VH-VL binders against Myosin phosphatase Rho-interacting protein (MPRIP). Designs and how they scored, part 2

Target 1, 108 residues: Myosin phosphatase Rho-interacting protein (MPRIP), of Homo sapiens (Human) (q6wcq1r43to150)
Amino acid sequence: KPIYGGWLLLAPDGTDFDNPVHRSRKWQRRFFILYEHGLLRYALDEMPTTLPQGTINMNQCTDVVDGEGRTGQKFSLCILTPEKEHFIRAETKEIVSGWLEMLMVYPR

## First folded at step 4 (VH-VL; framework fv_ofatumumab)

Design s19 (from b2 with heavy chain Y56R)
Fold by ESMFold2-Fast, scan of step 4:
Structure s19 (fold): chain C 108 residues (1-108), chain A 120 residues (1-120), chain B 107 residues (1-107)
Amino acid sequence: as target 1 above (108 residues)
Amino acid sequence: EVQLVESGGGLVQPGRSLRLSCAASGFTFSSYSMHWVRQAPGKGLEWVSTISGSGRSTYYADSVKGRFTISRDNAKKSLYLQMNSLRAEDTALYYCAKDYPYDEGYFDYWGQGTTVTVSS
Amino acid sequence: EIVLTQSPATLSLSPGERATLSCRASQSVRSYLAWYQQKPGQAPRLLIYDASNRATGIPARFSGSGSGTDFTLTISSLEPEDFAVYYCQQYDYWPLTFGQGTRLEIK
């Protein structure tokens, strides 16, 4: 069951923010849905029939931190998992604050 | 049917200003990033500026930063380019272009363009 | 910025021949590359996106290939209406950039 959803920008896979060139990479606009079972899925659009492009298992999340220092982008968050770091960004402070509130219940 | 119609071009002296408009129809305007792309006489395509669907994010080519301002009015389904401190090298045909679904950064529909000539 | 270099600058061929147009990026753009066709006095028309996907309404004779820094647009058998200027464009990085174009002309 979905509990939260909205459009966010996702840093392209393989982006190295320590590489100055990669900081100019164009982020991908994706529709994100957080489910009761703790999976955060993203897809090309909000249609229920659209196949997800990826999944972040929030049950494995170790921390959710501000991403601006790492990415150089305002309203960005870093979702830390044992596998890798995920970077998402919102267009406004209100949107990123809402997502931070929803995602911060998961870190262990 | 997607349509984009540019207007506002003309002949203008260096240092002056022009405002270009693009009237959009046939799609949910507020859901798509919009772009201005220009083409100097006999030359290739040059990306000028992008605005997100909400209007909150804007991007500019270095050649126009500080002089041009992109904006949109989603209620009127219109895109604008305010061009200040115009230079001879800004002479070009200016196209309004629609992003592909999901703001990918390539352009599935283009207007026919409006001509801007900056000359003394 | 990412520089896209197209070759050849001009390609002279006859209808029925195969056309192969190249686009080289100064750095990897992965698969974030599009191709456009522009006829005299007309706006550009999207042909290919994500390096190899044909846009809606584009004839099967047009195909794109490549990834990273080297990309190719192929027209398997030229029709008279295919003689035009072709541009590649990357969208992996800001600013968005176009190649300088390849003019496909009748021999």
Scores: ipSAE 0.534, ipTM 0.880, lowest interface PAE 1.8, mean pLDDT 92

Design s2 (from b2 with heavy chain S31Y)
Fold by ESMFold2-Fast, scan of step 4:
Structure s2 (fold): chain C 108 residues (1-108), chain A 120 residues (1-120), chain B 107 residues (1-107)
Amino acid sequence: as target 1 above (108 residues)
Amino acid sequence: EVQLVESGGGLVQPGRSLRLSCAASGFTFSYYSMHWVRQAPGKGLEWVSTISGSGYSTYYADSVKGRFTISRDNAKKSLYLQMNSLRAEDTALYYCAKDYPYDEGYFDYWGQGTTVTVSS
Amino acid sequence: EIVLTQSPATLSLSPGERATLSCRASQSVRSYLAWYQQKPGQAPRLLIYDASNRATGIPARFSGSGSGTDFTLTISSLEPEDFAVYYCQQYDYWPLTFGQGTRLEIK
């Protein structure tokens, strides 16, 4: 069941903040839902029935760190998984702090 | 009031170097990506380079990669463009431009520009 | 790189007329397109961002529309100060690119 949710900005797939690539540079506004079983799901709107654009398995998460140094963007976080780094950012410090508290439960 | 003031332009010979500066005021400089955009005489606009608010990420047009370096000093509220190995095709008016709201890639404020002329 | 093609290259109209300027992208830029106005000897001025949002201080006669590859800037009733060069710019992909400009001139 969902335990947390909200609008966040997601770096487009293929964004490499260490090296420019020929992929979209635009952060994408998505509604994120964190489920009790550790699946972080994002979709185009806030309805739980809307098909997800993607998922991040927080049970595989190795760390959640501040993203500002890597992205150049305030209120951003980097979610580290063995497959890839996921970059998200919030519109306010309060929103990103709330997400950090919820996501920091998962890294081992 | 947001202000961007460019300086450092001039007449240089091909192969030489020049450093442009942009002094920013009226906004929290470190929050915003900053850009250099140039315009050759009688021609359109060409994006040159971008630097993130923190200075960590930099991006360059293919025409200037390896020759130009963008940098910033957030304490001094200044943006720089180090131009090495200058070519005749680098001749242009160089604008400093501010992103909004952070790093969207469009420019809400521009300076008046500084002229760079590269001629043999 | 994304190529933006503006048409017409020159548009000759009189004050009070409607101006319609086109910008076409070589591939979809979704809605990440801005419009700028540039007068001789001046820096560009932001008019529209995200295809249709008017920038702060821009008169209501300016409007933008379109998405994907086909975008339009409309000036509903031209004022004398509107005769200038207009540029579109995409910011969906690196490198950032501009169109070649449309020059709006008095007939």
Scores: ipSAE 0.105, ipTM 0.664, lowest interface PAE 3.0, mean pLDDT 89

Design s20 (from b2 with heavy chain Y56W)
Fold by ESMFold2-Fast, scan of step 4:
Structure s20 (fold): chain C 108 residues (1-108), chain A 120 residues (1-120), chain B 107 residues (1-107)
Amino acid sequence: as target 1 above (108 residues)
Amino acid sequence: EVQLVESGGGLVQPGRSLRLSCAASGFTFSSYSMHWVRQAPGKGLEWVSTISGSGWSTYYADSVKGRFTISRDNAKKSLYLQMNSLRAEDTALYYCAKDYPYDEGYFDYWGQGTTVTVSS
Amino acid sequence: EIVLTQSPATLSLSPGERATLSCRASQSVRSYLAWYQQKPGQAPRLLIYDASNRATGIPARFSGSGSGTDFTLTISSLEPEDFAVYYCQQYDYWPLTFGQGTRLEIK
């Protein structure tokens, strides 16, 4: 069952923010849906029938932290998992705050 | 069908200002990022600026940062480019362009352009 | 910024011939590359996006290929209306950048 959703920007897969040229990579606009079972899915649009482009298993999340220091982008978050870091970004402070609140229940 | 119509171009002296407009129709304007792309006489295409569908995110080419401001009025289905401190190198045909549905950064529809000439 | 270099600058061919246009990026843009056609006095028209997908209404004779830094636009059998300037454009990085163009001319 979906519990939260909205448009966010996703840093491209393989982006290395320690590499100066990667910091200028254009982020991808995707529709994100968080489900009660802890899967965070993202897709090209908000239609339920649209196949997801990817998923982040929040049940494996170790932390969700502010991403601005790493990415150089305002209103960005870093979702830490044992396998990789995921970076998302919102257009406003209110949107990123709402997502932080929803995602913070999963770490630990 | 999708239509984009630019206006506001003209002859202007260096250091002056000019405002370009783009009237959009045939699609849900507020759902798409919009762009300005320019082309100097006899030269290639140069991306100038992008604005997100909501209007909250804006991006600019380094050559125009601090001088140009992109904006939109979703109720009027219009895109604007406020051009301040104009320079001779800003002389170009200015196109309004529509992003593809998912804000990918390529342009599926273009207007016919409006000419800006910066000359003393 | 990502620099896109198109070659050749000018291609002189006849109708019925195959055209092959190159676009090379200064660093990988993965598959985030588009191709446009521009005829004199007209706005550009989108031909190809995501390196190989044809835009709506674009004839099958146009095809795109490549990934990373090396991309190709192929026109399998030139029609008279295909003689125009062609631009590649990357959208993997800000700022968005275009190649300098390849002019396809008769003879």
Scores: ipSAE 0.415, ipTM 0.850, lowest interface PAE 2.7, mean pLDDT 91

Design s21 (from b2 with heavy chain Y56F)
Fold by ESMFold2-Fast, scan of step 4:
Structure s21 (fold): chain C 108 residues (1-108), chain A 120 residues (1-120), chain B 107 residues (1-107)
Amino acid sequence: as target 1 above (108 residues)
Amino acid sequence: EVQLVESGGGLVQPGRSLRLSCAASGFTFSSYSMHWVRQAPGKGLEWVSTISGSGFSTYYADSVKGRFTISRDNAKKSLYLQMNSLRAEDTALYYCAKDYPYDEGYFDYWGQGTTVTVSS
Amino acid sequence: EIVLTQSPATLSLSPGERATLSCRASQSVRSYLAWYQQKPGQAPRLLIYDASNRATGIPARFSGSGSGTDFTLTISSLEPEDFAVYYCQQYDYWPLTFGQGTRLEIK
């Protein structure tokens, strides 16, 4: 049922990148899994028994754009949904490119 | 049990370099961020630098940016701090510290530290 | 950077008494605050993380509370071994920062 997965950094909930103070917030390292039904879930680790901490419904995604200009962080993406923006970041260009390919099929 | 053992400290003149090492055991080294924290004589704790488990992400205190370089060798289970252009204000006991467990930024295990003295 | 201010700087108490140590942040760090104990000649020891969670092996007499900018470490009944320096540390923002410490001493 999972179609893609890996470690990413997640901007803390409520981060406002237009606020200079928030741009210094420490991002959280979480294991992300994209499921065939379009849910992107993240958890503390990759163990199947670990409860997910949150879910991004990619079926509601309106766009996935480069996040570096917004966040000031390399290899970051902004996932846009009607309810909120989600910011994720990879440690390398190769990792973020792989995620972009998988997530770009969802935007309306 | 987790163990962290620092080495490489010593007496050095201003402007010179030192390389600190930390030997880790008792945990999956490559899965954890590692940190250097220092403490000047009679003073409090000061965070110096962090390196992610993979080694791809590094962070530095403003006081050491451009002079210090954190690195790791996951095969050898070792953490390093290359300290260049040392100043008197870098005089401190330098601790190696382990993150808990998914790069949270607090330190569940510390080594005993290695002393760096920068003076003429 | 986030500045953490600990108070009092020194707290003189006797074994059996309750100790209350304060840590105030210059801006909200939510609940991303840890407490450490340091005895002379020793490395720091993690006591509390996420403001209120006791680290493994830490006695129940240690408790943490607070959120945002105001945090408290409480030791319900002091043991002789508890007289040490205590540091708070935030990890919500880069750079990571520590308070200046509170020295708990026997009177």
Scores: ipSAE 0.611, ipTM 0.894, lowest interface PAE 1.3, mean pLDDT 92

Design s22 (from b2 with heavy chain Y56K)
Fold by ESMFold2-Fast, scan of step 4:
Structure s22 (fold): chain C 108 residues (1-108), chain A 120 residues (1-120), chain B 107 residues (1-107)
Amino acid sequence: as target 1 above (108 residues)
Amino acid sequence: EVQLVESGGGLVQPGRSLRLSCAASGFTFSSYSMHWVRQAPGKGLEWVSTISGSGKSTYYADSVKGRFTISRDNAKKSLYLQMNSLRAEDTALYYCAKDYPYDEGYFDYWGQGTTVTVSS
Amino acid sequence: EIVLTQSPATLSLSPGERATLSCRASQSVRSYLAWYQQKPGQAPRLLIYDASNRATGIPARFSGSGSGTDFTLTISSLEPEDFAVYYCQQYDYWPLTFGQGTRLEIK
């Protein structure tokens, strides 16, 4: 059951924010859906028939922190999992604040 | 069908300002990033500026930062480029271009262009 | 900024021949590369995106290949209307950048 959703920008896989060249990478606009049992999925668009590009299992999330210091991008969040760090950002403070509120219930 | 029509070009002296417009039709304008791309006489293409569908994010080529401002009016389905402190090297044909769905950064439709000549 | 270098600058061929155009990036752009065709007095036309996907309405004779820093646009059998300038463009990094163009001319 989806509980939250919206368009966000996703940092491309393999982006190293300590590398000055990678800091200028163009982030990917993807439609994100958070499901009741902790699956966060993203896809190219919001169409039901569109295959998801990837998923983040929020039940494995260890922390959700502000990403601006790491990425140099306003309204960005870092989702920390044992597998890897995921970076997302919103176009406005209101959008990122809403996502932070929804995602912060998972870290332990 | 998708149409993009630029206007506002002309002959202008160095240091002055000019405002370009692009009228869009045939697609849900607010759902797509829009771009300005220019081409100097006899030269190649140069990306100038991008604005997101919402208008909240803007990006500029280093050559125009601080002088040009991209904006949009989604209700009017119009894109704008305010060009201040114009220089001879800004002389070019200016194209309005539509992003592909999902704001990928490549351009599936282009307008015919409007000519800007900066000369004394 | 990512610099795209196209080669050759000019390619002289006859209708019916195969054209191969190169685009090399100063840094890896993965597969985020597009190709455009521009005829005199006309706006550019999107041919290929994501290195190898043909845009809607583009004839099958146009194909793109490559990834990372080395990309190729191939026209399998040239038609008279294919003689034009071709540009590559990367969209992996800000700023967005174009190659300088390859002019395909009739021999």
Scores: ipSAE 0.702, ipTM 0.913, lowest interface PAE 1.0, mean pLDDT 93

Design s25 (from b2 with heavy chain S57Y)
Fold by ESMFold2-Fast, scan of step 4:
Structure s25 (fold): chain C 108 residues (1-108), chain A 120 residues (1-120), chain B 107 residues (1-107)
Amino acid sequence: as target 1 above (108 residues)
Amino acid sequence: EVQLVESGGGLVQPGRSLRLSCAASGFTFSSYSMHWVRQAPGKGLEWVSTISGSGYYTYYADSVKGRFTISRDNAKKSLYLQMNSLRAEDTALYYCAKDYPYDEGYFDYWGQGTTVTVSS
Amino acid sequence: EIVLTQSPATLSLSPGERATLSCRASQSVRSYLAWYQQKPGQAPRLLIYDASNRATGIPARFSGSGSGTDFTLTISSLEPEDFAVYYCQQYDYWPLTFGQGTRLEIK
């Protein structure tokens, strides 16, 4: 069951923000859906039949922190999991605040 | 059918301003990023600027930053490029180009272009 | 910025021959590379995106391959209308950049 959703920008996998070249990588616009059982998936569009491009298991999330200091981009968040860091970015303060509220229930 | 029609080009002296327009039809304009790409006489393609569907995100080539401003009017289905402090190096055919779905950064449709000549 | 270098600058071939055009990136752009065809007096036309996906309406004789820094556009059997300038473009990094072009001309 979906409990939250919206368009966000996703930093490409493997982006190293300490590498000056990677800081110019183009972020990808993807539709994110958070599901009742803690899976956060992203896809090319909001259609329910569209296969997800990736999934973040929020049940494994260790922290969700402000991403601006790391990425240099306003309204960005870092989702920390044991396997990797995920960076997402919103168009407005209101959108990023909404996502932070929904995602902050998961860190263990 | 998708159509993009540029206008506003012309002959202009260095240091002056010019505003280009692109009229779009045949697709949901507000859902797509739009781009300006230029081509100097006898040369290759050079990306100039990008604007997101909402208009919130804008990007510019270093050669035009601070001088050019990209904007859009989604109600009028129009894309604009305000060009200030024009230089001889800005002489080119200016194309309006449509992004592929999801703002990927490659261009599935292009207009015919409008010519800008900066000369004394 | 990412520099794309196309080779050869000019390729002279006859109709019916196979054309192989190269595009090399100064750093990995993964698979985020497109190919365009431009005929004199016309706007560019998208041929290939994501390195190997053929755009809508593009004939099967056009194919793209490669990843990372080395990319190839292949035209399996040249038709007269294929003689044009071809550009590669990366969209992994800002600014978006194009190669300098390869001119395909009749021998």
Scores: ipSAE 0.642, ipTM 0.904, lowest interface PAE 1.4, mean pLDDT 93

Design s27 (from b2 with heavy chain S57N)
Fold by ESMFold2-Fast, scan of step 4:
Structure s27 (fold): chain C 108 residues (1-108), chain A 120 residues (1-120), chain B 107 residues (1-107)
Amino acid sequence: as target 1 above (108 residues)
Amino acid sequence: EVQLVESGGGLVQPGRSLRLSCAASGFTFSSYSMHWVRQAPGKGLEWVSTISGSGYNTYYADSVKGRFTISRDNAKKSLYLQMNSLRAEDTALYYCAKDYPYDEGYFDYWGQGTTVTVSS
Amino acid sequence: EIVLTQSPATLSLSPGERATLSCRASQSVRSYLAWYQQKPGQAPRLLIYDASNRATGIPARFSGSGSGTDFTLTISSLEPEDFAVYYCQQYDYWPLTFGQGTRLEIK
């Protein structure tokens, strides 16, 4: 069951923000849906028939922190998991605040 | 049908300002990033600026940063480029271009362009 | 910024021949590369995106290949209307950049 959703920008997989070249990579606009059991999925659009491109298991999330210092991008968040860091950003402070509220219940 | 129609070009002296407009139709304007791409006479294409669908994110080529401002009016389905402190090097045909779905950064539709000539 | 270098600058061929156009990036752009065709007095037309996907309405004789730094646009059998200037463009990094173009001219 979906509990939250919206358009966000996703840093490309393999982006290393300690690499100055990677900091200029163009982020991808994707539709994100958070499901009741803690899966955060993203796809090219919000159509039910569109295959998801990826999934972040929030049940494995260790922290959700502000990403601006790391990415150089306003309204960005870092979702930390044991496997990798995920970077997302919103177009406005209001949108990123809403996502932070929904995602902050998972870290442990 | 998707249509993009540019206007506002003309002959202008160095150091002055000019504002370009692009009227869009045939698609949900607010859902797409929009771009300005220019082409100097007899030369290749140069990306100038991008604005996100909402208008919150803007990007500029280094050659125009601090001088040009991209903006949009989604209610009027119009894209603008405010060009200040114009230089001879800004002389070009200026195209309005529509992004592909999901703001990928390549351009599926282009207008016919509007000519800007900066000369003394 | 990512620099795209197209070669050759000019390619002289006859209708019915195969055209092979090169685009090389100064750094990897993965598969985020598009190709455009421009005829005199006209706006550019999208041909290929994501290195190898044909845009809607583009004839099958146009094909794109490559990844990373080396990309190719191939026209398998030239038609008279194919003589134009071709540009590659990367969209993996800001700023967005174009190659300088390859002019395909009739021999």
Scores: ipSAE 0.622, ipTM 0.897, lowest interface PAE 1.3, mean pLDDT 92

Design s29 (from b2 with heavy chain G53S)
Fold by ESMFold2-Fast, scan of step 4:
Structure s29 (fold): chain C 108 residues (1-108), chain A 120 residues (1-120), chain B 107 residues (1-107)
Amino acid sequence: as target 1 above (108 residues)
Amino acid sequence: EVQLVESGGGLVQPGRSLRLSCAASGFTFSSYSMHWVRQAPGKGLEWVSTISSSGYSTYYADSVKGRFTISRDNAKKSLYLQMNSLRAEDTALYYCAKDYPYDEGYFDYWGQGTTVTVSS
Amino acid sequence: EIVLTQSPATLSLSPGERATLSCRASQSVRSYLAWYQQKPGQAPRLLIYDASNRATGIPARFSGSGSGTDFTLTISSLEPEDFAVYYCQQYDYWPLTFGQGTRLEIK
């Protein structure tokens, strides 16, 4: 069951923010849905028939931190899991604040 | 049928302003990023500016940053380019271009263009 | 910014011949490269996206290949209407950039 959803920008796979060249990479606009079971899924669009491109298991999330220092992008978050760091960003402070509120319940 | 129709071009003197418009039809305008691309006489294509579907994010070529402002009105299905402090090197045919689904940054439809000539 | 260099600047061929157009990027753009065709007095037309995917309505004689820094547009057998200027464009990085174009002309 979905509990939250919206458009976010996702840093492309393989982006190394310590590499100056990668900092100008164009982020990918994806529709994100957070489900009650703790899975955060993203897809090319909001249509139910569109196959998900990826999944972040929030039940494994160790922290959700501000991403601006790492990415150079305003309104960005880093979702920390044992496997991988995930970087997402919103177009406005209001949108990123809403997502931070929803995602911060998982690291506890 | 997707259509993009530019208007607002003309002959202006250096230092003056022009506002370009692009009227969109045949697709859900509010769901797509939109772009301005220009082409100087006898030259190649140069990307000028991009605006996200919501209008919250804007991007500019260094050559126009601080002088041009891209904007959109989703209710009117219109894209705009406010061009201030115009220079001779801004002389070009200005195209309105539609992004492909998912805001990828390539352009599946283009308008016919509107001509801007900056000359004394 | 990513610089795209197209070669040759001008390619002179006859109808029925194969055309091979090159686009080289100053740094890897992965597969985020598109090709456009522009005829005199007309707006550009999207041919290929994601390096190798043919856009809707584009004839099968057009094909794209390559990844990273080296990309090719191939027209397997030229038709008279194919004589035009061709541009590559990358969308992996801001700013978005185009190559300078290759003019395909009748021999």
Scores: ipSAE 0.679, ipTM 0.904, lowest interface PAE 1.0, mean pLDDT 92

Design s3 (from b2 with heavy chain S31D)
Fold by ESMFold2-Fast, scan of step 4:
Structure s3 (fold): chain C 108 residues (1-108), chain A 120 residues (1-120), chain B 107 residues (1-107)
Amino acid sequence: as target 1 above (108 residues)
Amino acid sequence: EVQLVESGGGLVQPGRSLRLSCAASGFTFSDYSMHWVRQAPGKGLEWVSTISGSGYSTYYADSVKGRFTISRDNAKKSLYLQMNSLRAEDTALYYCAKDYPYDEGYFDYWGQGTTVTVSS
Amino acid sequence: EIVLTQSPATLSLSPGERATLSCRASQSVRSYLAWYQQKPGQAPRLLIYDASNRATGIPARFSGSGSGTDFTLTISSLEPEDFAVYYCQQYDYWPLTFGQGTRLEIK
């Protein structure tokens, strides 16, 4: 059921990018797995037994946009849902491009 | 057994360069962020630099930006710190430290340290 | 940068007593705070991470508490080997920063 996966950096919950101090927050390295029915799960590592730390329901996603302007960080994306904005970042342009292609299937 | 062994320290004059090395064993080196932390004689701990497991991301303390370069060779299981334009304020014991569990920013294992003395 | 202030600078106690060490952050670091022990001539040793989780092999007498800006390391009943310097460290923000240390000494 997993269709895509990889290491990404996740902006910490409660990060306010309009607050200059929060822009220096250390992002959390998490293993992300996208499942066939649109659930995007993230966990501490890639082991099958590791409990997920959170889930983003891509079926509720309204848009996936470039995050660099908001976050100040290269290779970042903003996943917009009615509940909240999620910010993820890749270490390279190639990694973020791959994720953008996979996630852009979902916005309604 | 996790082991970290630093080398490359010594006595150098201001303005010169040194390259520190850290040999790692006992864990899957490429999975973990690695760090350099220094301690000046009789003083506390100061974080210097971090490199991600892949080597793609690097971070530096403001005091060393533009002068120090952190790097790694995952095939050799080695971490490096290239120190250029050394200053008296860089005099310290330099520790190699391993992240836990992978890239959280705290350190479960430390090496014994290698001493760098910058003096004329 | 986030400044961590440890107090007291020096704490003089006897074996068997309870030690309480404080670490205060200039801004909230949530729960992203670790504690280390350093003995003379040795590298630091991780004691506590995520404010309250005890690292592998660390005795139960060591405990951490707090969140936000105020953190405490407690040693419930001091053993002779516990007399050392203790450092707190935050990892919520770049740059990573340490407190200046608290020296725990024999009375």
Scores: ipSAE 0.696, ipTM 0.914, lowest interface PAE 1.2, mean pLDDT 93

Design s30 (from b2 with heavy chain G55S)
Fold by ESMFold2-Fast, scan of step 4:
Structure s30 (fold): chain C 108 residues (1-108), chain A 120 residues (1-120), chain B 107 residues (1-107)
Amino acid sequence: as target 1 above (108 residues)
Amino acid sequence: EVQLVESGGGLVQPGRSLRLSCAASGFTFSSYSMHWVRQAPGKGLEWVSTISGSSYSTYYADSVKGRFTISRDNAKKSLYLQMNSLRAEDTALYYCAKDYPYDEGYFDYWGQGTTVTVSS
Amino acid sequence: EIVLTQSPATLSLSPGERATLSCRASQSVRSYLAWYQQKPGQAPRLLIYDASNRATGIPARFSGSGSGTDFTLTISSLEPEDFAVYYCQQYDYWPLTFGQGTRLEIK
């Protein structure tokens, strides 16, 4: 069951924010849906028929922290999992605040 | 059917301003990033600026940053480019282009272009 | 910025021949590369996106290949209407950048 959803920007996989060149990578606009079972899925758009492109398992999340210092981008968050760091950002402070509230229930 | 129609081009002296418009139809305008791409006479394509569907994100080529402002009016289905402090090197045909599928950065539809000539 | 270099600058061929156009990036753009065709007096037309996917309505004779820094656009058998300028474009990095173009002309 979906419990939250909205448009966010996702940093491309393999982006090294300590590399100045990678800081200019184009982030991907994706529609994110958080499900009550703890999976955060993203797809090209909000249509029910659109297949998900990826999944972040929030049940494995160790922390959700502000991402601006790492990415140089306003309204960004870092979702920490044992496998990798996931960077997402919102276009506004209101949007990122709403997501932070929903995601902060998961860190162990 | 998707249509993009540019207007507002003309002959203008260096240092002055010009505002370009692009009228869109045939798609849900507010859902798509929109772009301005220019082409100098006899030269190749140069990306100028991008605006997200929400208008919250804008991007500019370094050559125009601080001088050009991209904007949109989703209710009017129109895209704009405010061009200030124009230079001879801004002389080009200016295309309005639509992103596909929404905000990937490549362009499935282009307008016919509007010509901007910056000369004394 | 990412620089895209297209080669050759001009390619002279006859109808029925195979055309192979190259686009090289100054650093990896993964598969985020598109190809456009521009005929005189017309706006560009999208041919290929994500390096190898044909856009809707584009004839099967057009194909794209490559990844990273080395990309190719192939036209298997040239038709008269294919003589035009071809541009590659990357969208992996800001700013978005185009190659300088390859002019395909009748021999």
Scores: ipSAE 0.710, ipTM 0.914, lowest interface PAE 1.1, mean pLDDT 93

